# Designs tried in a protein design chat: VHH binders against Uncharacterized exonuclease domain-containing protein At3g15140. Part 5

Target 1, 337 residues: Uncharacterized exonuclease domain-containing protein At3g15140, of Arabidopsis thaliana (Mouse-ear cress) (q8w566)
Amino acid sequence: MASAFSAFRVSLSRISPFRDTRFSYPATLALAHTKRIMCNSSHSVSPSPSPSDFSSSSSSSSSSPSTFSLMETSENARWRPMCLYYTHGKCTKMDDPAHLEIFNHDCSKELRVAAADLERKKSQEFNFFLVIDLEGKVEILEFPILIVDAKTMEVVDLFHRFVRPTKMSEQAINKYIEGKYGELGVDRVWHDTAIPFKQVVEEFEVWLAEHDLWDKDTDWGLNDAAFVTCGNWDIKTKIPEQCVVSNINLPPYFMEWINLKDVYLNFYGREARGMVSMMRQCGIKLMGSHHLGIDDTKNITRVVQRMLSEGAVLKLTARRSKSNMRNVEFLFKNRIK

## First folded at step 22 (VHH)

Design u01 (from t06 with S30R)
Fold by OpenDDE, look of step 22:
Structure u01 (fold): chain B 337 residues (1-337), chain A 124 residues (1-124)
Amino acid sequence: as target 1 above (337 residues)
Amino acid sequence: QVQLVESGGGLVQAGGSLRLSCAASGFTFRDYTMAWFRRAPGKEREFVAAIDRSGGETFYTDSVKGRFTISRDHAKNTVSLQMNSLRPEDTAVYYCAAEWHGKWTGEPSEFEYWGQGTRVTVSA
């Protein structure tokens, strides 16, 4: 008994093309009259009155040095953690005084540059440095970037996203996040804000364009800017691996970078195996939470600012081959291996 | 002062077992990934195993998978390497190492702190 399954032909009704109503808005030519206000330069030469002799009475008034108590307003501005909802553009408490008292919403205040820090600064090959410090071993969990102006050494802006893995099980993610960010009390923020890496790249490219750092219509790298990393792992290894996992092409702006460890080695003539080592050797206080990418990015930025203030020139240390993107050319002869 | 002190090395026959231990001091142990490396005679130092700061994730070089187990004890600030089914090719000086950032691919230059090593000799 051959049951004849009737093929329902759903009739694709032709929705008609709505008409091009040419609203002709009229070009009113408002002739703004440029009134030339003639500021009259009247010269009045008022005269040279005379040198009268007044006498020398030496009254030695012992003006007690007013001890200007330099109130060191030690604005020891108590370090406040950065609002991570704010860094994601999702803070809804900007009008809550209690929230504003607990959390920082201004990254530039944490990374201030003194006028004296500019005295020994040299000209740089790039106008901007994008300091990056990725978190996540299996997949990326955090994508933090700070922009540093190479002329002023000031932090211009930040980009920060938590990244949700796409190949890990939910149970594995929850366990990993609890272990990594739960101890820092930021696991809730991670769960509330984390997005797939593909979406992070899309939002990052919009942000790069807003800062005139990259143009999608150009197959070129960053505009007068370079990534600065602490090691080669972030851009050499982790970004390409994540692109494969996320089924996206490697963005063209990740073809070259500055490994701060290599620059540090050549500038100071001493080896530093990581961020903490560089900071210790430079006498820079570590601030923030360990293994929170945004705080580590800030700490790396402090090292960048210190090196710049001491006259370092940040040059490219590595470049991916155009013919084979798996091959990386290291540009420094003396480098951390 | 930062110290990593390895122990538990020795002579063992092929197929035997050893347990290495590394005692850490002078730094916040819980903040670091801990790893074991080894250097065989005439070879470069190579990655063996690592454990993340929480102890929730472990990593192994392919040659030791299923034979070696890395673990850590936060209360004692120790990392251990249980080595089973030892082979002559496992003969090396084994080093304990610590990494703060969590960004490593198994290169020695990525690890900040190192022990002096403990010798493991596996006889045929």
Scores: ipSAE 0.242, ipTM 0.665, lowest interface PAE 1.9, mean pLDDT 87
Fold by ESMFold2, look of step 22:
Structure u01 (fold): chain B 337 residues (1-337), chain A 124 residues (1-124)
Amino acid sequence: as target 1 above (337 residues)
Amino acid sequence: QVQLVESGGGLVQAGGSLRLSCAASGFTFRDYTMAWFRRAPGKEREFVAAIDRSGGETFYTDSVKGRFTISRDHAKNTVSLQMNSLRPEDTAVYYCAAEWHGKWTGEPSEFEYWGQGTRVTVSA
């Protein structure tokens, strides 16, 4: 298996020439690096919302699909991509109506919660869930995290960074990024904003401390919170591999996590082996088709919210051994293999 | 309804060739990374080869590198595995698999869709 990734590294020059530019960012956003723009409030921008009318019906069966406020039945059916300069605090077009019609500046827009969604919700062992879905091949290229309040199910905040590889020549990086993001139309934003993984971790730790989710005195994991992933690979394997490449110690908050697929299997009594399968089985429409990590993280969050609203209790599914951090203990007997 | 259907397996002598095919339906084929895994008798599934969404990048487990070639055809929604210079150690049930994220993982638990498999037997 590790040999397959070695072969991939040798074949990095086979990048597809086809490009999808439907979501391309205009050049004026590229100049945001030269302007000092600070976001002193939520990463999302929206008018103060009024309660919207959306009827939801809960079935008496725990395995039956139900109408849920996160469904697209009464809301705008047309998805808009997040403004990726905004998620990094660099958008210079917040006052441009045409720009706002194309790009979403509200990280919670497709993730709003109605009061009826809380009727069947159960108490959780954590106050917050940090939903994460990393992107990258050899090195991480995108680091997106959404905080979900476990009591209200509402999105609290977003941490989003593009990550710059440190072991590749500039020519190799340019080809790699064109292949990964050129078809998505985000390669310019990546080049304008990407920072090394070590710096991403430093900024992430500041952000965690601002939310009281972790500090240097925290022994293990997060403060009354847990990471939620779709699968084990991101935290089990990718993070440690990236730490080796970046010459940093494995951060203590990555020692345990919740694999949503395992919770899903045990809660519904049925297998869903990936994000799209979970969404299809729950009747949740996939938003975003361009494979950005932030879009996938939002879709995974919609599954989390659905499961919570139906009475799921999200528990840790995996942790590393303190005596041998290469060992991962799986806490559920019945799990996706 | 998602389906991955493998074909092209069979009995072949060592040094011979086979071409496996996997027909995909029920999902947007071009949005998925496609892979082949194999399971030898009494063993766990192991990664063989993968091809990215666009078909521009491939990677292989070391034991098949230079002998196997993965390819995909978006017009026919198929992924293929050309297997040359076959060895008895290549004897296994071969599975087609798909995953959304493009993480290039060799872990079977990270793959969303699976075929039922096609058996390849390589005689000494």
Scores: ipSAE 0.566, ipTM 0.835, lowest interface PAE 2.1, mean pLDDT 79
Fold by ESMFold2, fold request of step 23:
Structure u01 (fold): chain B 337 residues (1-337), chain A 124 residues (1-124)
Amino acid sequence: as target 1 above (337 residues)
Amino acid sequence: QVQLVESGGGLVQAGGSLRLSCAASGFTFRDYTMAWFRRAPGKEREFVAAIDRSGGETFYTDSVKGRFTISRDHAKNTVSLQMNSLRPEDTAVYYCAAEWHGKWTGEPSEFEYWGQGTRVTVSA
């Protein structure tokens, strides 16, 4: 009897709050039409245009430690969550100082590259890497992409959408979104902005064309670029499943990809079976919310940057058959099984 | 450093029950989806059950629905599999696994951490 009574009673004392109130988004943020987000690819700060009297002196070589575990900003060292309306190109509060103090509006903030990081870098077979980490159990709920310039390792741009499921009841959606995003404070942004996957693909294809990475005349894959994933599931399995659910053809740019785990295994000669393992082995501090797809995509990008800086060459690891796009050829003999 | 240790395997008669337990250490247990896989002799690993990081959502392969129950205990850093109405085809080595993303994959290559396994034998 006492155990049954205890099962009905919840302790009045609370375990430490799981919710960080700094991540609560205002409910009244206005939405704008989608626009391209241009990440800050320059590491230099432009000087004031006012006339000034100065003489430049030669400076000794800048030798920062090759770690991504430190925040390499001088003005504001504290981490801030990205504004998720901004990542969708829809923030209307870019001129509000209170809003800017709470939310980061620079997609490259934790992804800066120093000149020393390029000293051991090797030439790559692609001009750009598109780092992707999908979120969602049944259907895709979040579609984040970061473009990395393969020569400079700098982040070029971001494409980020929340995706509205079509095969879940409204009740099931609400429970799942509250469970996944409620503690992060992003469930309201998701409800405000999520669009069906077909529309995400349409907007993504416009964005790809704006970067000259793909258009309807491109037959196979991306133009001088490759997707980078942490694992095969996202592109191998989840994208085709979502395409069936959404009644669209599998886009041709998803016919090949780079599984970072397989490149990692072959470059370092050691196994890391996931993002957290790769980051721990490289001494890279995990930043942001590790269950928010855009934050995971940024963390995977930091692994990409580290591997490039150490001389890795990122090559395709998987390719679909042209005759049967459900058949996948794995191009590395040694791979994570 | 990371450790998943299964226990509770053994020999049981068909129709009987077993409770498997997996003790986790060396990582932030609350941040991971936990799962059980099994490998019958001569077969590939197959997905059995998963439980999300909050414990509020579970998923089961069809052959075990209604018979097996996965649960987790954040205070003890354990995940459990209650196995009822056992059948000879449930005979396998059972593995505890952890993954960062809640994608509910049946793919072993997507799971970051693995236990060594515990053997379950169900006699006819």
Scores: ipSAE 0.515, ipTM 0.813, lowest interface PAE 2.4, mean pLDDT 80
Fold by OpenDDE, last read:
Structure u01 (fold): chain B 337 residues (1-337), chain A 124 residues (1-124)
Amino acid sequence: as target 1 above (337 residues)
Amino acid sequence: QVQLVESGGGLVQAGGSLRLSCAASGFTFRDYTMAWFRRAPGKEREFVAAIDRSGGETFYTDSVKGRFTISRDHAKNTVSLQMNSLRPEDTAVYYCAAEWHGKWTGEPSEFEYWGQGTRVTVSA
C-alpha cells in the first residue's frame, strides 16, 4: 500500500511594494516685518550729588570655616582588620574573644553616620548604592560590594568573595596571590575561600534577591539601586572580560553605573582622578590595607558618605547600549577624561 | 604636595636614543603603577608604557615594543623610559603618570597623578 505523501506546495504570496507617497511640505516663507520702533525717550538724568566717603570699617568677621568634622566620635577605637573568613560566611571563631578583639566582624561600625551628616543630605534617585571595587589584573581575584542606604547613608550589608582564576595555572595563581596578598597575610584565607567567578555571580544574585535589589525572573537591572565605582574600569571593562573568561553572559544588572569620579567633578567643580585624591581633597583618612578590595570599597564608601552629607546627588554616569552591550554611553558631559 | 617632574627630553636624530626620567614626590611611590604617556602635535594623549607597582611587570604600546624600556627605582622614587631607535613619529611631549589600583587599560582618565611633561623631538 503505497502511501502517497501529498507535497503541500505552500504558495509564497508576493506582498506588493508599498507606494512612496511624496508628501510635498509647502515652504511658506512668512516674511515677518519686524517694525523698528524708534523709542526716542530723551530723559535728562540730572547729575545726582557726590555721596560722601563713608569709611565703613568692614569688620572682616573671619567666619572660620566650620570644619564639619564628621564626628571622629569613636577616635580611640583601634582600627581592626575585617575578618575575611567572616565576610565569606566561614568564620568559625565567633565564640573566641581573642579573635573578636583582633578582627572586625561589623563593617557598619567603621562607616558610621552622625545625625549632623544628614542635615544637608538631598533626596536621591536611588534607594541603595552598591559600592564596588574589584581586584585582579588578568582575572578577577576579589569581588567586594558594600550596600549603602541612600536615605540614612548607613552601610546595610556587604557582599565579599575572593575569586579563583580558571584559566591560570596553579603555579601562576600561587605566585600571583603570594605577590598580591602575601604581605597582607591574607593569602591563606584567599586560598581557603576563593571560588570561580561563575559561582560568585550565582551567590551574588542570591544576595541581591535577599535584599530585594534584583529579581532573576524579570531580566531587569537593579531595583531602585545603582552600582557606584571609582572609575569605569570595574564594570565597563573587567566584568565583561571576566564573563567571557568564565563563559557566562553579562548579568543584566551591570548595564549602568555611577562613576564617583564624574560625580565628584561635577559636584565640587574640581578633578579628583582617583580614590586617594578624592579622600585627600575631602580630608578623609585612608583606612585599611592598601589594594585589598574590601578595604578600598570601604574607602570609596567614605567618599560617597561625605559627598551625600554635603548635598551631592548621585546619578548614573554611564550606560551600556541596549543594541550593543560593548558600547558605553557616558551620560555626563563633564567627566574625567 | 604630589609632584611628578619629567626630565631628559630634547632634540635627537632619527635612530638616536634618549632616557627620560620622572621624579615622584608627595605620595607613596611604591603603591602606584607608573606610566609614560605622550602627546604628539595635533594628536590626543596616548599610552606608551607602564610598570607595575612592584616593578615586576612592564607594558608597552605596540609601536614602541623592542625600542623602549620602562624601569623604576624605588629608592629614588623615579621612573625612567629608555628610548632607543627613535623615529620622527616618536616626536611628542612625554608625560609621567601614576595609577593606584592597577586598574587601567591605557586611558588617561585611569591615571591619578600627572607630570607637566618633557618634549622629545626626533629629527629626520
Scores: ipSAE 0.621, ipTM 0.846, lowest interface PAE 1.0, mean pLDDT 89

Design u01 (from t06 with S30R)
Fold by ESMFold2, last read:
Structure u01 (fold): chain B 337 residues (1-337), chain A 124 residues (1-124)
Amino acid sequence: as target 1 above (337 residues)
Amino acid sequence: QVQLVESGGGLVQAGGSLRLSCAASGFTFRDYTMAWFRRAPGKEREFVAAIDRSGGETFYTDSVKGRFTISRDHAKNTVSLQMNSLRPEDTAVYYCAAEWHGKWTGEPSEFEYWGQGTRVTVSA
């Protein structure tokens, strides 16, 4: 008994509320019920000049310019971390102005589309792209998805869950989460919100059905939509491995996908072996926290939007064989190896 | 421009040791998981070892576990592979590689940056 108390106390001290406070999330109630997040179109479009802009000269007054100058001089002045309780639909502080000033509650903020971006865009085979970037080494720890309208390039919605491993002891989980998220200040949100993968899939399927993207009667893939990944590993390998661990069947919507790296290679005629490489070659600034899946998913979405705006057509790059679902057929001959 | 430059390869007798080093430049070394791969003549490139961003977690393929040690030095932007108790089967070109996501896939297609390799030959 004394041995059990000692080990338990050490484990509890690692989940102390006095962790690294950089971009620390306020403690919120774990009792918040999941709210569906709908990224309104008014949040995803850039403003255009209006006639009042051309006729106004009141901006020459010096009474208000200092605030805008401060915002322009810092690399983080325009960026605020997303509220991760909000991305899970669990934020209870949506009416707190101080909270809203610290944390971004607009899923489209860094993903706005200007009218000029649509001038060279081509028709797509899908109505929607679901951009996904899983996080986790052994088991999945984060399951983030953004819906992009293929016609407008606007972000439609997000689905974001932290995932709790089921094959690890509490001690191992605490060590793993502190190592992964402790430097980011995310570990508290993870502990408050993480659910087992089976439950994530159940909630994801409800969300897909609400968007008419899939239901239990859908035979193969998604309805007029496709997943977009950075690499094959997430859907090809990680999802099936996690399904085995979680004792669930491989969902039928994971039978095909678009590996953005392969489309990128064929569209631009140059190799980019990962997200950072694609962004660097396109001159797109990497935004957000390192290795946080929702931020990486937003960055991948910025590459998707750039490619669409330049006339790329995003096509399926991989699908599982009907005769052997573990066997993957690659649909592009020229691909990242 | 990203560059990974391996060094420390050479000829060694079975049972001997070598230390490989990989000097990294042109990217934010601290943000990347680093790994070693190897390719023997006539074989596919295989995963050898990886070390996470912080250096706190390491992973090894079974055939080298207990004999090889991966480490990294953030001050010098280097990753090293200490190779002890070498066997003729360890003869290969050894490659340094880097990936952003830290998924520990062992899949070459998931690694963003690659070195040109350094040859290790272990004689009987």
Scores: ipSAE 0.465, ipTM 0.792, lowest interface PAE 2.8, mean pLDDT 80
Fold by OpenDDE, fold request of step 23:
Structure u01 (fold): chain B 337 residues (1-337), chain A 124 residues (1-124)
Amino acid sequence: as target 1 above (337 residues)
Amino acid sequence: QVQLVESGGGLVQAGGSLRLSCAASGFTFRDYTMAWFRRAPGKEREFVAAIDRSGGETFYTDSVKGRFTISRDHAKNTVSLQMNSLRPEDTAVYYCAAEWHGKWTGEPSEFEYWGQGTRVTVSA
């Protein structure tokens, strides 16, 4: 019995070529007249007056007790949430004093380093650490990074993007974002700022280049810098999965990283199997909104600064194989398992 | 102090059922994904099941799908594992674990807090 495979001829309906409306953008060459303000530095050589005999009158300077102005240690600066529009370069309220009072626009102020914190600091193999803490289960929803100077332990900048899923329905996204960020009151800013992961990578690579941390013309990793993670999941698992979802190649700068858990284990000789455990053991207070990636990244950064101040050396803990990027070599013999 | 205390383990015949319970204390239970792991004799610790922070999503290893059910009670700070149609290969020490970030693949290294475990023995 010859089963007639009915060849359903899917009629390729000719989608008519939409007309190339050449919007002729008029190139208004605004000739910005660079007025060369010739600062005529008239070096008036005023004549050297004569060495008058300074009679050494031994005025007994009564050492007025220097009122040690107790610099009220700015410890009481009330924690302020980060302006998430600002972290995305989209804050329109930088001239509003009320906005500037409510929100923080300088993450470095939250992560200050005292001179005493540098006394036991050791030289590092890297000049910069890129602390990362990704958010998102199915797809990435948040991409936060803080850059730490390995010499000063100061935070020098941040990169922060909300990430819009590309394989989820709008209804599913809205429900997920409401559940994750609605209670935090950051769902609105997420909807206003979230971009596809591909675009996040493009903007991140521009940021890396601006900091001389990576060159796209080199197929190499970061320049004198390393990613620092709390666990292997972010770079080992989630980044490659997201690259597949977003139909992009794995960026070459995600080939190696520092898992802070493994460094912590080897430095202190005790296990801390998460961020909260590390902070608790170090006597560091958890700050910010829980499960907000930028705040978690700041908390991880506090642990990094503490470890550095106590003389830790941050070394690579994991590296992807060049032959098979799915294979990860763990470089520490003693690691969290 | 952070504590996870497992209970409900025991000896059961093949085809029988057990309900494991884990009582959590010393941390904010609602902020953590809860999971069950097991370690059979001579084997490594393996993932069994997880439940997200809200309790709205559950995950299972393939070998227990349709037989095991994970649940949580936020009012009691407990996570439970209903185990039905038990098999000799389910014989293990079962551990309760907690993860804060929601960043896991089922690897033990991803979980922050652990119980001491409860022994389950399934006889043929």
Scores: ipSAE 0.710, ipTM 0.881, lowest interface PAE 0.8, mean pLDDT 89
Fold by OpenDDE, fold request of step 23:
Structure u01 (fold): chain B 337 residues (1-337), chain A 124 residues (1-124)
Amino acid sequence: as target 1 above (337 residues)
Amino acid sequence: QVQLVESGGGLVQAGGSLRLSCAASGFTFRDYTMAWFRRAPGKEREFVAAIDRSGGETFYTDSVKGRFTISRDHAKNTVSLQMNSLRPEDTAVYYCAAEWHGKWTGEPSEFEYWGQGTRVTVSA
């Protein structure tokens, strides 16, 4: 009796209740007149008396100058937001000191590895990890990747692109981008830099080739590298969906990945069902602009570095079937469900 | 500590209404998509409804469309599920859940935080 597992296609119907109730909030600018109460209090401070000449003998104890080794307090370099024009290769202020004071052009400085972090590190099955955290629910809006060297745990490079939807109206895009990136002040840079997903894939494949991570002339996956995700959604679900929307084939390097949640579960023996939970449990501070994909990718990378430093071995957790690309095999028996 | 505390479950007759509430604490509520799941006896946990971080978009499973309404209150850190025209098949433990990235298809593994659930029983 073949139990027909009815794949319940949850048809997510978007109910957009765009009721434009223009609540005209009356701008009653109540000019609160701050009355400067000049309290004139004249209090006559009485001249208290001249205390006496105690001649205490200056015993010149030659305190040897303790060479305060100025431990250069490594000026805990104030966290700076990453220049998103720079990540897109479009920064026009590379020589502006004021710009370089405010913005970071080197993500590796934020993700430093101490020598002590390598003491418990184990050998890995891969030489590189490509940490990815996509943004965009309907269509992809942001495509950020960091490369981590599996031997040194250092960040080698990044790939970052804003992605312009192709099936949404311009008005819908503008509203969505304002809502997502407007409060972060990155809506302008998104509009200036966002490109179609097809072009993102083309530029990404060039970048992969520059790092010897993939060869387009081979129908193979990544070379001695693996994608690392926080969940299965990015590679299992979103990439294939976006490929359909963009009318491109699924790239062959998206056939296998490492879900950090599953690795975390098996390594620590405890569940962390998201990035924030993993970071909290590891005592890692959440850094950057939340829900900015590049900053979230950095935070996931911090978790990867921590796990590696504690002796975790990152293994493939999922593989897409070659015979049926819709089928994903989960390689870990114990996984987040 | 992160907490999601469901309330408002109970016994109701078919055709009746209930309003579930979930109080969130110990995390930045505004940064999360909130959802309701349910688990009927002998079944797996299934997606019911979700509301995005802003509260501007809502999502429903087909079986509850037009009957259930999800809402959120940022000032109170609460998410609610108004359930109207209840049916015996809606009998389940209802769970509140939270997701950070907006990256979900309705799979329980995609949601980071979970409540303990509240029982809803719909009599024939």
Scores: ipSAE 0.641, ipTM 0.854, lowest interface PAE 1.0, mean pLDDT 89
Fold by OpenDDE, last read:
Structure u01 (fold): chain B 337 residues (1-337), chain A 124 residues (1-124)
Amino acid sequence: as target 1 above (337 residues)
Amino acid sequence: QVQLVESGGGLVQAGGSLRLSCAASGFTFRDYTMAWFRRAPGKEREFVAAIDRSGGETFYTDSVKGRFTISRDHAKNTVSLQMNSLRPEDTAVYYCAAEWHGKWTGEPSEFEYWGQGTRVTVSA
């Protein structure tokens, strides 16, 4: 008895095309009259005051010992891990003193710039640098970005998302997350906060727009900003691969970037083929949890700040071809190979 | 100071075997993906094999699959390449390399630390 599976033909009712009523908005030509304000430069010639007398009074100014105000030793604020719930906008313990003592909720405090660091700083081609360090082998697992003001070298904000794989089984994800984040004790927060890459991109584009760094209506690159990477892999390789996995188009703001390795090579005249090498050569202490993307992004940011403080100019090192997004042009003749 | 020191290179006949070893020092070995590269005469440096930080995953270029085996020893801070069924086209200087994040496609620019290399010559 062959059970006839009745194929319910869901009748897609043709919703009739409503008529395009062409509302003819009238072009009111408002003639804005450019009033020429004549700035009258009145040259007031103030007179030459006379050469009054030399009286030599030898006042023995008793040099009172300037009490060297003990600059309060800025207590070496013990490094605290970032609250990863906070970086995701999900911290519910902002009123808990014990939580605030244990976790950092302000990444800018870890990346302070001294006034002396600005003395040799040069003007930059970009107003902002978006420092990025992606995590994930198969699919992206972490999407961390720090925004650096190119004028002040200060960190002005962060974007941080854990990313949930969409092509892996739950068992494979759990095993992968345990292996990557379990030892760091951040596997729980990952499971609580991780979202699909498509949603990460959507939230990131909102964040970019809030910072006036990108407008979706223009479909152009970043506005007066550039991505800074440690190597080409993040933007050149991983983001396009993830876009295919997630069935989304490559966002237009990922067409150009600054590889810090290539900038480093050209600025210092020596190779540093990774973050740790750069930091060691610069005498910068590695901070945070290893292979946690947000902490590695901070470490890369420390290198960026150091290079800027020494007078480096961060320029685009790579550009994706518009005709073939798989083709990348490297803009530096001398680059890490 | 960071050091990668390759050993085990030499002259071998076609069909023979060699075991390369690389001793790592001056960095946290367990935090790095380890790899082998090779440079044949007149060619660019090419990826041969990699092993992840845990040692649980291995990767090979197609030309060496089934013939070469990469392994690592965390207690000794060493990575090894067992090379079997060697061919004249395997003649190269073999380099040990290390990468921090697992952010690689097999391009030499992706790897942070490098050894000086060991020469492998396979005679016909």
Scores: ipSAE 0.716, ipTM 0.882, lowest interface PAE 0.8, mean pLDDT 90

